# Ledger of designs, part 30: miniprotein binders against Phosphatase IMPL1, chloroplastic (IMPL1)

Target 1, 311 residues: Phosphatase IMPL1, chloroplastic (IMPL1), of Arabidopsis thaliana (Mouse-ear cress) (q94f00)
Amino acid sequence: VLSEVSDQTRYPRIGAKTTGTISPAHLLEVVELAAKTGAEVVMEAVNKPRNITYKGLSDLVTDTDKASEAAILEVVKKNFSDHLILGEEGGIIGDSSSDYLWCIDPLDGTTNFAHGYPSFAVSVGVLYRGNPAAASVVEFVGGPMCWNTRTFSATAGGGALCNGQKIHVSKTDAVERALLITGFGYEHDDAWSTNMELFKEFTDVSRGVRRLGAAAVDMCHVALGIAESYWEYRLKPWDMAAGVLIVEEAGGAVTRMDGGKFSVFDRSVLVSNGVLHPKLLERIAPATENLKSKGIDFSLWFKPEDYHTEL
Below, E stands for the ipSAE of ESMFold2; O stands for the ipSAE of OpenDDE; V2 stands for 0.75 times the mean of E and O plus 0.25 times the DockQ between their complexes.

## First folded at step 23 (miniprotein)

Design AI3 (from AG1 with Q28E K83A R84E; at its last fold request DockQ between E and O 0.87; V2 from the best seeds 0.86)
Fold by ESMFold2, fold request of step 24:
Structure AI3 (fold): chain B 311 residues (1-311), chain A 85 residues (1-85)
Amino acid sequence: as target 1 above (311 residues)
Amino acid sequence: SPELKEKAEELQEQARELMERAWWLDREGDYEEALELYKEAIELLLQALRLETDPWERRYIERRIEIYMQRAERLKELIEEEAEQ
């Protein structure tokens, strides 16, 4: 009947159908503990001097990143010694026969962190058989002389929260009134060039496109309702696993940039408030199909070989 | 002491079980009952903290208390909102 016509979320859900043998409440507690523990390491570093040698600044970033990851791993292993873990700095560890895969970005937005620019986060997501089951992102806000954090969390089917309060995507229904976000990698390949054209075109027709530099933060801003959409090519599983669940649980839409069903192991992501998703895809999907026709590889990546999935 | 460490772990497991029940009650809109279970879980964690001497384990328990307290504070706000309408 008309209820299906009024559903603004018309794309396949990407969150896990079940959390398996571990309850949603238990997974949620551990992802939040893990993210907050990593964020305490990062918070200790936010006020350290940055007007130092390039080597000293690079060491600060590297040391902070590794210390945050180690702290996060300690929490995960304390609670789930047999779970599989995929991290940006440490690669893959754990039992590949586990149904649970933790995707960890111990410092999302390292350039912003290095500069003291207030857009970076700790991002922790856990997949159940390939699908996001629980997530937490601790975002750093404010900037020098007023650093603070806020914590986003979600479980599949459980809604999205920021500092314990339920959040929802915006209801903006016209691209002309939308605030959009994208990101660019350092490689200037065909995907980069295509996204530069998308950036130019969408800047012309929206309230603006931001390039803020922290994927997990950008997705949380969509979930919070202060931005309408975020897209990027070539993100890794640890960049996306937490943010995509948080957007979906806030009522948003998540797809690949070709409009297809999203997997955390995909090489493109489009998240939005849902209402705008089809309009955004009218331009983004053809651009992405053109990249495929040129031989750009969009096959799954970073999926552990033996990890069991129900994608 | 091994006996004290075992007791602290038992208290933490009991707290987790209460937290799981509270979490479901919160989702069902039973905020007053959820709040009472979070209070009980926090008390168990405080007891576990009194028994624990390792600094890392103490900080871990403290962080759990902080999370449960944030959830309890939000529930208090929701209960007040329902009382006003």
Scores: ipSAE 0.800, ipTM 0.934, lowest interface PAE 1.0, mean pLDDT 91
Fold by OpenDDE base, fold request of step 24:
Parts: structure tokens; sequence; C-alpha cells
Structure AI3 (fold): chain B 311 residues (1-311), chain A 85 residues (1-85)
């Protein structure tokens, strides 16, 4: 029985209440092993020359992404041959009757990786009946001539770790003192325009908004307490599954951008240090409701049809 | 040999069982006992590594050792902090 951490959170917890038949320790070991294995592939590629043709750079990104995913999948399949897998490149693989769904981003922040710009990550999360149970994110830090990694990990009700040390979200209670983070997808539509206005508004009232370009990393920076919030529209389950658990287990809050209960299959996310979450929603929720009123789709997406969920 | 591979797999499973116990003990604040179990688990993995000849399986075992070593080092730090109070 995972000790019910007293639900002092103003928002519903997203973490799995149970990990089923597999121990949380075993799930954690395998997500850490999987992310570490993918990160070794990425580390080998990060030192390759970037002064190549655009096609050659695109091929390097694609080859690294596929090789990282293949290495991660090998670790997952070695431990859990019957589990369902949702990868960025591989799509849906495995038994749809499994209560376990692995959400894998083998290279979060492909643009950053392509340019040798810090940071990017390998992100591995496992869901139990649609709720995050364990997570690991290996962030690549430093940049050219000084590449290194740090590893974030969490289990539902187990706390969040960075390089094995316990981490916590910040205690910053004023937006004026907050460092915020957001991202932008490739589609420059109404959702993009709305988030650009939010970026402008929060840039005006905060210490600044970062646009890093790696969703899993951005969430880990909130969990680490070096930023107070992150939000983005139209992230996929593999972009979010690990990072949202790490934030929650660091003592943060996770919702949809409308303030509703979050699932990794949602098309919006807001993570924060918890204390700022209401103040952020005062601006973000009306903007998101406006998008809904315009007919922008916020239905669940990338959810496997036969995958059983307790959302 | 198939027998050596089977023994290496058995040792890895025994190491996992110890790790699972150690992980719960860490959560309960029993850091000294958790640390001892992680040390024992690492010893079993080192034995498995001596039997394993496949390069991928060897590297897999090495990564498990690295994870358990990192957890063990954190537990040493926590034990030291408790002894200074």
Amino acid sequence: as target 1 above (311 residues)
Amino acid sequence: SPELKEKAEELQEQARELMERAWWLDREGDYEEALELYKEAIELLLQALRLETDPWERRYIERRIEIYMQRAERLKELIEEEAEQ
C-alpha cells in the first residue's frame, strides 16, 4: 500500500495510486536503465560534427532518434515483453491488454540537439492504467566541449530525484519573482498565437519566460526549483509522461491549461511549483477557454483504443 | 555456456529482489540496512558480470551496478548527516 501522502494538493494528483503487480522499485529501475541506455546513444552522437549539409544534419537527428528508441525498446522488452509501448518514432507496440504503457521520447529537443544547443533529453515514463507510475529523464547539459548529463527520476508517491538526490519545486509565491518556461509547436495556428500572447503577457509581469525547446527538460527544471512553471499546447504523451510525474513528486502541481484534471493524453499542460498555480490559471485558463470556444480540439489524443485507463 | 547464462540471470534476479527491499527500507528511513542490501545486490551483479560474455548483456549489468552505486552513495551521505545531528 503506497502510503497515501495526505492529499494537501489543491489539484488532483496525476500519479498512479498503485503500480499493480510490478513493484514501483522495479518500474523505477527499468525506466532509469532505459533512459540511461538511450542517453548513451545520444552522447555518442552529440560529439559528431554539425557543420554538415542540412540533409546530413537531418539524417543525423533521425538516425540518433531511431537508434536511441531502439536501445530503449530493447531494455523495456527485456524486462516486460508484454507491456504496451508508445514511442515517437515506433508508434504503438506490444499487448493492448496490458495495464502498463511506456511513453518514450528518445530525443526531446531535436532542434537543440541539431544545433548543439543545451539542453535536450531522453524521456521515459511508464503509466499504470493511464496514470504515471515511474519516470526518468536524462538531460544533456553544458554544450559543445563540455557535454554532461543529469538524471531526473520519480515514482508515484516516492518523491523526485536529480542524480539520486531529492529535489523540490521552488517556494516562490509571486509571479513578479518567477522565472517561467513555455514551448511552441511547429503549427502556427490559433493555439500558437494564443500562447504567443501568453508569452508576451508573462514576459511583462514576471522575471522572464524561457523558451528552451525541450518539454521534458522544462518540466524537470520546474521540479528542480530553478523555474516556477511550464506550460504548452499540443504536447504528445511521450513529451509529458515522465516530466509531469517528476514535477508532482517534487511537490508541484499539474493540470490542463484550463485548470482541469490532467491526463498525459490531454492537448494542454500547466505545471508549476503549486503556490503560483492559481495565479497562472487566472491568465492561462481564460485564454484556453477562448480557444475551445473557437472550436480548437482539446479531446484526448494518442490514447491507444484498447488501453484500459482509470483517468 | 547456457548454464553460465542461466546463472548470470539468476544472480541478476536475486540482485533485483535485494534492491526492491532496499528501496522500501530507504523510504522508511532505514538507511543503514538499505545500504547493506544495495552493497549485496552490487556484489551479485559483479558475479553475474564475470559469467556474462555477451557485450550487450555485460553493459546492461554495468548500468544496473551504476544505478545501485548511485543509490548507495546517497544513503552514505544520509547516514553521515544523521550521525552529525
Scores: ipSAE 0.899, ipTM 0.964, lowest interface PAE 0.5, mean pLDDT 94
ESMFold2, look of step 23: ipSAE 0.794; ipTM 0.933
ESMFold2 (binder alone), look of step 23: mean pLDDT 87; pTM 0.863
OpenDDE base, look of step 23: ipSAE 0.884; ipTM 0.959
ESMFold2, fold request of step 24: ipSAE 0.791, 0.779; ipTM 0.932, 0.929
ESMFold2 (binder alone), fold request of step 24: mean pLDDT 87, 87, 87; pTM 0.862, 0.863, 0.851
OpenDDE base, fold request of step 24: ipSAE 0.898, 0.899; ipTM 0.964, 0.964

Design AI4 (from AI3 with R63M; at its last look DockQ between E and O 0.72; V2 from the best seeds 0.82)
Fold by ESMFold2, look of step 23:
Structure AI4 (fold): chain B 311 residues (1-311), chain A 85 residues (1-85)
Amino acid sequence: as target 1 above (311 residues)
Amino acid sequence: SPELKEKAEELQEQARELMERAWWLDREGDYEEALELYKEAIELLLQALRLETDPWERRYIEMRIEIYMQRAERLKELIEEEAEQ
């Protein structure tokens, strides 16, 4: 039985085929608890003063990031003491015999957080043998004097929810009526230049391209149906693991930017409402192939050597 | 009390088992049966919360209650929508 919320006829699913020995409901509850616990740390920090020294602001960001991470890990370890954690420095933390690897972004959108600009999130995904099995993203909205959150979640095969309500991608079927989202990395390299040209070109043919500054938020907005697509080069596993599952479970499509089958260890991602995916790839895939012809490899960049996968 | 803490943990495990059954019923579209099991799971978590004194453990249980209640409230809305269709 095919999921009514996924487009499996065009692009292979990227979520795990099973959640393994841990039931989908159990794994979903723990990812949501973990994300909400981290988000409570971030919520306490959003009301702290930002009109202080640059060093004081930088310390606030770093302290919040570390405290959110610690809070998230406490929930994970309480429930699954043998699961693996993908560390920000690139190594695996935990028992390497486990098939479960947690990809955590304790504060996605740090620049936005530092400025009090309401587009940042806590993002928690867990992989089963290399494929997303469960995910939760807690998005911060409103901004100063009216901060609030909403919680996105998904399990492989279980659909996507926002605040406990099922969500679906949009049905927009023309690029000229689409609202698109992208982001830009910190280096002004060939991938950055290519994406600047994609940004320019898509702004000419769509309803507009947003540059919001938080990858997990961008993907959740596609899953919610308020935007039609998001793409970006050079992301890390913790930027993508939760959001891609949420999009797929909301009925969207997920690929690399060359159109190939996506893995969270890849360095490019295109998510969309599905029906627009081929049209978007008509422009995005050739641009990505040009980067590959220059020797830029977007595959399996962050796969840990000692983590067993089916990839 | 170690005995009360063990009881609180047992109640939480029983709540998880009910929630797992509710989750499957929910996905199958059996909203009334799912809602009843969510309500039973929440009642067990409320009992566990009354036994727990550690602030961290209490907040952890409270968040589980919030998650279950959020889905339960959506199930109530879905049931009402079906009754009016």
Scores: ipSAE 0.812, ipTM 0.938, lowest interface PAE 0.9, mean pLDDT 90
Fold by OpenDDE base, look of step 23:
Structure AI4 (fold): chain B 311 residues (1-311), chain A 85 residues (1-85)
Amino acid sequence: as target 1 above (311 residues)
Amino acid sequence: SPELKEKAEELQEQARELMERAWWLDREGDYEEALELYKEAIELLLQALRLETDPWERRYIEMRIEIYMQRAERLKELIEEEAEQ
């Protein structure tokens, strides 16, 4: 009886051990409601005629982001008036003494949205003392004339769902058979160049690397098992908080790109189906350590002051 | 009226309590009992919806109904799969 020591124990779990005084079911309902409410705003905007001018497109993105965030905040405040909120547009709102931190991306994949390119998402994650407790991501799929959504959700220790059905990461055990995903920020520095080299190397040895352009969507595709891994430098907490929980609850692994224990406040993330995670780190970790040796900052960022964390 | 709003809020809270119980029952594999509680929760939300006149609050209640309906449909599928085994 070969005890399949499930590789699930190899990396520290990032999910909250408890949801505190609020039930996981209640947190899940509110994150789903929040993400759905933001998604309705985005859906209305995606069906509007886009002004072909660069300014008109930029204004549409900005207006949609703000309107989506405002709608999400209304849902959160209705349920939890004292919770701390970290939004992309609104910054830090609420009581810093709260154990609960809502990480909200009202529109992940703004470039995709602007162009009408699938996919983009609304991403809502809630942390309990710095660890993801519940998450919902509403992905926009299809494209012009066929827009639809699918909803990913998870609770810490509750599993991951897509449209209410349980999802799992793939069982692909070889990089040569893997479809990988990465992203790139707007700053074309040493971290960008390093990730371009990783993109090249993994494109050479895998079935391909996708550059989709929406971090929360990319993580959800790993959780869904249609891709084997995603990694990126310098994501914000709101980019990652929901997606990392969904991957972990789908049976995947989550680390920093150096293989260290991940926090949503880290400046690097690697998510995978778990089984490929060591093989990915064989290439990604040395590259990341080289950046650290050059003095690239990988310290925690966008952590609210006075927010209590058990990291 | 303030009284109708208060009653609508009470019904929504009762629906949440049922949903929380149903969610735990689902995790324990008690799909039939979980399904019944979600049905009851939906009925309470439908009653709340009849009392609510604010468009935003109405849409909020409707979205809760949609979430509970989706969860209920998954439970029906699981019950059917167990009956076929």
Scores: ipSAE 0.884, ipTM 0.959, lowest interface PAE 0.5, mean pLDDT 94
ESMFold2 (binder alone), look of step 23: mean pLDDT 88; pTM 0.866

Design AI5 (from Y2 with R8E Y19W Q23E K78A R79E; at its last look DockQ between E and O 0.73; V2 from the best seeds 0.82)
Fold by OpenDDE base, look of step 23:
Structure AI5 (fold): chain B 311 residues (1-311), chain A 80 residues (1-80)
Amino acid sequence: as target 1 above (311 residues)
Amino acid sequence: MTPEELQEQARELMERAYWLDREGDYEEALELYKEAIELLLQALRLETDPWERRYIERRIEIYMQRAERLKELIEEEAEQ
């Protein structure tokens, strides 16, 4: 019986080795509660009549984002009043001496939400000393007249779940048979241009590249095995913290786009089914190293100054 | 017991059930989730604050989903 040495050993794990003094079960419950609570706010907003004016859409996004974040924060603070929180809108809240950092995106895929285009998500991840310990992503699916949700969750070493069922990355071993995903930020600089070239190259050699527009959703689709990879430059910690853990716990690989060890504070991410990861890096890593050689900043960002990390 | 005490007892059961699930002890994990849900239902009957009520309901929904997964796993093991 040849033990299939699972290719999982090739890249450093990003998940926390321990959840500290709080059990992984307790962290998981609270991240699921937090994400579910934010998702109820988003669901209420999705079903409201939208003002068709650009200002009315912008106001709806902003109001929904803030209301979702406030609802998530209430759940986190009820359970862990001393934990550090990093939110998109709220910034840094809590005790900087905490080993726990909550990375919260109350509405990932704001453009999709504004247009009523599926999918978007609520994303909640908790780090222990800078490594993801537990995660939940509530994805909104279907669209107008058929809105529904599915919930992704994981704990470090606990596996990944979708609607309570265990999920796994795909076994697709050829790029020519892969469905890939990427995203693009709002800055149309050298990093954007480089990723456009990667998008072109991978569109030529794969079954296609999707540009969905919600990073946490894209990662969850890799974890679910319906896509083989996702990569993007200059995501924030709250965009990535939940999704990267869910991919890793689904049996996938997580690195920087240069193939280096990933932190949620990095300015590049590549997630995959693991099997394709080397083949993807053959193209993505040289492109990323070229950006570094041009002086594009890839230093850690949005890391709280006093937050203790074992990176 | 207060609603808070009942919720804490339900958490303790859930934490035990989580480890039993990871060990493949699905039947014992399922029984602990059922007991935890009963405690949360009792807490809900005593709770009058609308936000706290909805918080308890969300916990029940999460535990019910976990319990249903465990039933499916037990059924799959019985069919093998």
Scores: ipSAE 0.885, ipTM 0.962, lowest interface PAE 0.5, mean pLDDT 94
Fold by ESMFold2, look of step 23:
Structure AI5 (fold): chain B 311 residues (1-311), chain A 80 residues (1-80)
Amino acid sequence: as target 1 above (311 residues)
Amino acid sequence: MTPEELQEQARELMERAYWLDREGDYEEALELYKEAIELLLQALRLETDPWERRYIERRIEIYMQRAERLKELIEEEAEQ
C-alpha cells in the first residue's frame, strides 16, 4: 500500500513526485473545499431564469464566473495566504517565490451554463513546482429541474475518486469500440481546421466523437471510464490542471498532442485510457507536427514569470 | 480550545486516516475519520461566523463521505 505510482508507465507521469512541505492529504482537502465552494455559487445561479435579454444572460454568466472565482480564492487564501494563484478572471496574484500555483477555472463550459445544458464544472488544481499535486472538479449534471453535482478528486500518487469512490479509466482496447471527445476554440485557424479533420476521421472509425463543451468535464469522463479519450488544442492552464491529474490518477495517459511529455503550460493535450494512446497518436501526432510546420505556436504559455518549475 | 485549534486537530487525524486508507487499513482509518468529525462538530458548535460555519460544514461533509466509503470497503472485505 505504498503511495508510489509506477515510474515505468507507458507514458511519463505528469503529477508531482512530492508535495513539498504541505501534505497530499492537506492539499486534497483544500482543492475539494475550494471547488465545492465555487460550485455552491454556480448552483445558486443554475436556478436563475435564462429567458431574458442577451445582455442579461451575458451578465449572469459574467457575474457567476466572478462570484465563483472570489469564493474559491477565499478558501485558498484562508489556508495558504502566500500561494501563487492563476485564475481566468483575476490573473496572477500571490508570492512568485511560492512553490505552489493554483490553477482555477471557476466556470468551465460557460456556453453550456448559459443555456442550462448539463455539461459544465468548477475546476481547481494546484501545482507543486510546475507539476499537478492535487485536483478537484465539481461537475454539474442532470439539467433544468434535475440539477445535481458529482465531485472528482485526485492527489499525485493517491489515485482518483468520484464522490469518494475510486475510479478507473476504461479497458477498451480498440478505437472502433471507443467513445471519444474533443473541443474547438474560438479562432478558426489552422489548428481549428486540423481538429475538424481529426473529428471527421475519428468519427469514421470509432463509436463517435462528442463535442460536449467543457474540457474539465471531458477529462473527468475519461477518468470515470465512460469515454476513452479527449483531445484539444490551445487550452489554458486553468482548463487542464485538474483534469489531467484526475485522468493520470485513474490510470490514464496524458501527453501533448505531438506525443511529448505534457506540461500544464502546453498548448495541446491528449488524455486517454492509456491502452488506446499509441493508436490515437498515430494519427494525432503527425497532424500536430504538420501544424508546427505551418507556424502554429506551441511554446509554453501563461506560465507566471519567475514561477519556479522543474519542467 | 478554539474552533481553529479543533479544526487543526481534525486535520491531523484526517492526514493519518488518509495514509491508513491508502495502505488498506480501513478500520483504523474509519476510526480516525470518526474522531476528526467529532472535533469538527465541536468546532461548529463554537463557531458563530456564517462563512466559517459553512466552511466547517463542508469539511464535515467531505469527511463523512470518506467514512461512508470506508464502511462499504470494510463490509465488502467481510463478505468474502
Scores: ipSAE 0.811, ipTM 0.941, lowest interface PAE 0.9, mean pLDDT 91
ESMFold2 (binder alone), look of step 23: mean pLDDT 83; pTM 0.795

Design AI6 (from AI3 with W23Y; at its last read DockQ between E and O 0.81; V2 from the best seeds 0.84)
Fold by OpenDDE base, fold request of step 24:
Structure AI6 (fold): chain B 311 residues (1-311), chain A 85 residues (1-85)
Amino acid sequence: as target 1 above (311 residues)
Amino acid sequence: SPELKEKAEELQEQARELMERAYWLDREGDYEEALELYKEAIELLLQALRLETDPWERRYIERRIEIYMQRAERLKELIEEEAEQ
């Protein structure tokens, strides 16, 4: 009897322990429907000509984001008229007294979308009292002449799926064998410089670091087991809410970049296959603590004021 | 008619109740019973689709059917894998 060493999750789980009055199954159906509905809007736009003026390209991105978000919101409001919604474009809408907060990115990876570069996604997560309860990410894959989608989904305690099939993080236990992922915000400040040094260091010691440019996709690639880790500073709740649940339910670990307990309202995230997580933190945590010591703000952000949380 | 719309909404709610049960059965490893409930739920949604005339509501029902069909296909694969062991 090989004792299944229950990989005692060395890190606190981020997933909701309960989903209140609404079943996990109903939440899952609605996040999948919402993400699929937004993805149809994006699919119609992805085949539009890109050989336009810079203004015309900016208008195409903005129009696609808004149209995708509107389509997602119609699905959410049809099912849950009183739920709170935090969208990238729409901001905060709905009843702040709701225990449910929908975090919506109608088009994660706008630069990739603008260039027709794979990949980008529609990301829909729902929180119960601040903890992810259900998630769906529709990733756009392939590129021009061969656009397709794959759908990631999860419920808290329900496992993670890709195109309906159960997925798991990799078992890679060595950094030198790992494919890592990171992202960079638009501000080239101390946090950017720190992450650039981390990118350099991990590029030296790993099989490589990818900079894809879509946070929800990057997390889903960790959940799928094709990458071992992803980290980034200053992501918004809508960038993270779906992807972090999908990673955790795929058997991965989710923390802040300082190794602390993660909330979707944090300004840093580290996701991994769990096995590598301590080794990654040996490098990432000191760098993050150094930023904190310089007075970089790592307080919770984009949390609705009246939104009740059990974090 | 308002009556046809109300009936289409009732059928969609009944399909959701079956889906919710199927979700828990799947998590428990009762794949055959879960598969049957998804088939029944799809039939209810197909009935709702026949009554619904609004293009947006029709497409909404079609997306639900597509999701349930994908779940049903996964359950078939799992049942086949268990039968081969």
Scores: ipSAE 0.905, ipTM 0.967, lowest interface PAE 0.5, mean pLDDT 94
Fold by ESMFold2, last read:
Structure AI6 (fold): chain B 311 residues (1-311), chain A 85 residues (1-85)
Amino acid sequence: as target 1 above (311 residues)
Amino acid sequence: SPELKEKAEELQEQARELMERAYWLDREGDYEEALELYKEAIELLLQALRLETDPWERRYIERRIEIYMQRAERLKELIEEEAEQ
């Protein structure tokens, strides 16, 4: 039966073929510990006042972000002192000869966090020779007066879980019944304009398009099966490394927005429930090719120079 | 104190080894055996927690217990579902 066709028959898998010398179980435990430890820092901050000066709010976001990152790094270094680490707030640290690269977003959805809007997360992914090997995202839900979390996790080849339960993408097979998600960067340039047009077009033909404001959360919602697809231009490795593995391990498909094989160091991503992926690409891929014709740079970025990959 | 710290670390290492075996049993669908190993790993972590005095290390162990318990609870549910079929 082809109802459970893997994305390997249609799209190259993006997860690592092996976790190397570190077992999948060990790597999975440490990514979860790291993400949950960062999330504990964020949880301590969710009830602090937001009706304060803009400088006070900006300091709260910055302080929380840095404290979450530091907490995550303590867990990683406790377990793997020589692994390479790439973080949003810091540079590259660790042993440049390591096969393992940790991509850490200590607070995904900072605007939402600042407003108390319940869509933000801590996202931790680890790559083995350039490919996602294990991942965890701790999502904040509920909102003021009822904050809570749920934890997504995955290992390459091991499936995806939410709060310890296996999850799977939706089986929706028509765009007109699909709930879609996208996001926009702060620069109002050609990529932004193109995605506004995509947003407009998909609103015409789907059940709706959400713009929620946290990339890792959006990808986890696709993996959970409550949304059918998510796309965005110009995300960084730490925005994507965990979420893409979680989607793939939940049975979804992951590509660049031009349809090509995805790398965490790419500047575009399309994730979906798989069934809808080629239909979405029929609209998204030409738009992306148009951006290339305008000179928008889609080359790999943020890849550490000395980090060996098998992309 | 140094002896207790070493013992707590040994218990944590043994718990990890049990968890790694439980992980593979879990992936293979051997839920009853996986659950028993998770329970044993959790007991070892609880023993390690009773020996540990450093607040950071104690919270680290507690978080490991929480993770193992979360999967163990889901395994109990899966075992019940299989028995009903």
Scores: ipSAE 0.810, ipTM 0.937, lowest interface PAE 0.9, mean pLDDT 91
ESMFold2, look of step 23: ipSAE 0.784; ipTM 0.932
ESMFold2 (binder alone), look of step 23: mean pLDDT 87; pTM 0.863
OpenDDE base, look of step 23: ipSAE 0.885; ipTM 0.960
ESMFold2, fold request of step 24: ipSAE 0.795, 0.778, 0.795; ipTM 0.933, 0.929, 0.934
ESMFold2 (binder alone), fold request of step 24: mean pLDDT 87, 87, 87; pTM 0.864, 0.862, 0.862
OpenDDE base, fold request of step 24: ipSAE 0.900, 0.905; ipTM 0.965, 0.966
ESMFold2, last read: ipSAE 0.793, 0.785; ipTM 0.933, 0.931
ESMFold2 (binder alone), last read: mean pLDDT 87, 87, 87; pTM 0.865, 0.859, 0.862
OpenDDE base, last read: ipSAE 0.892, 0.903, 0.896; ipTM 0.962, 0.966, 0.963

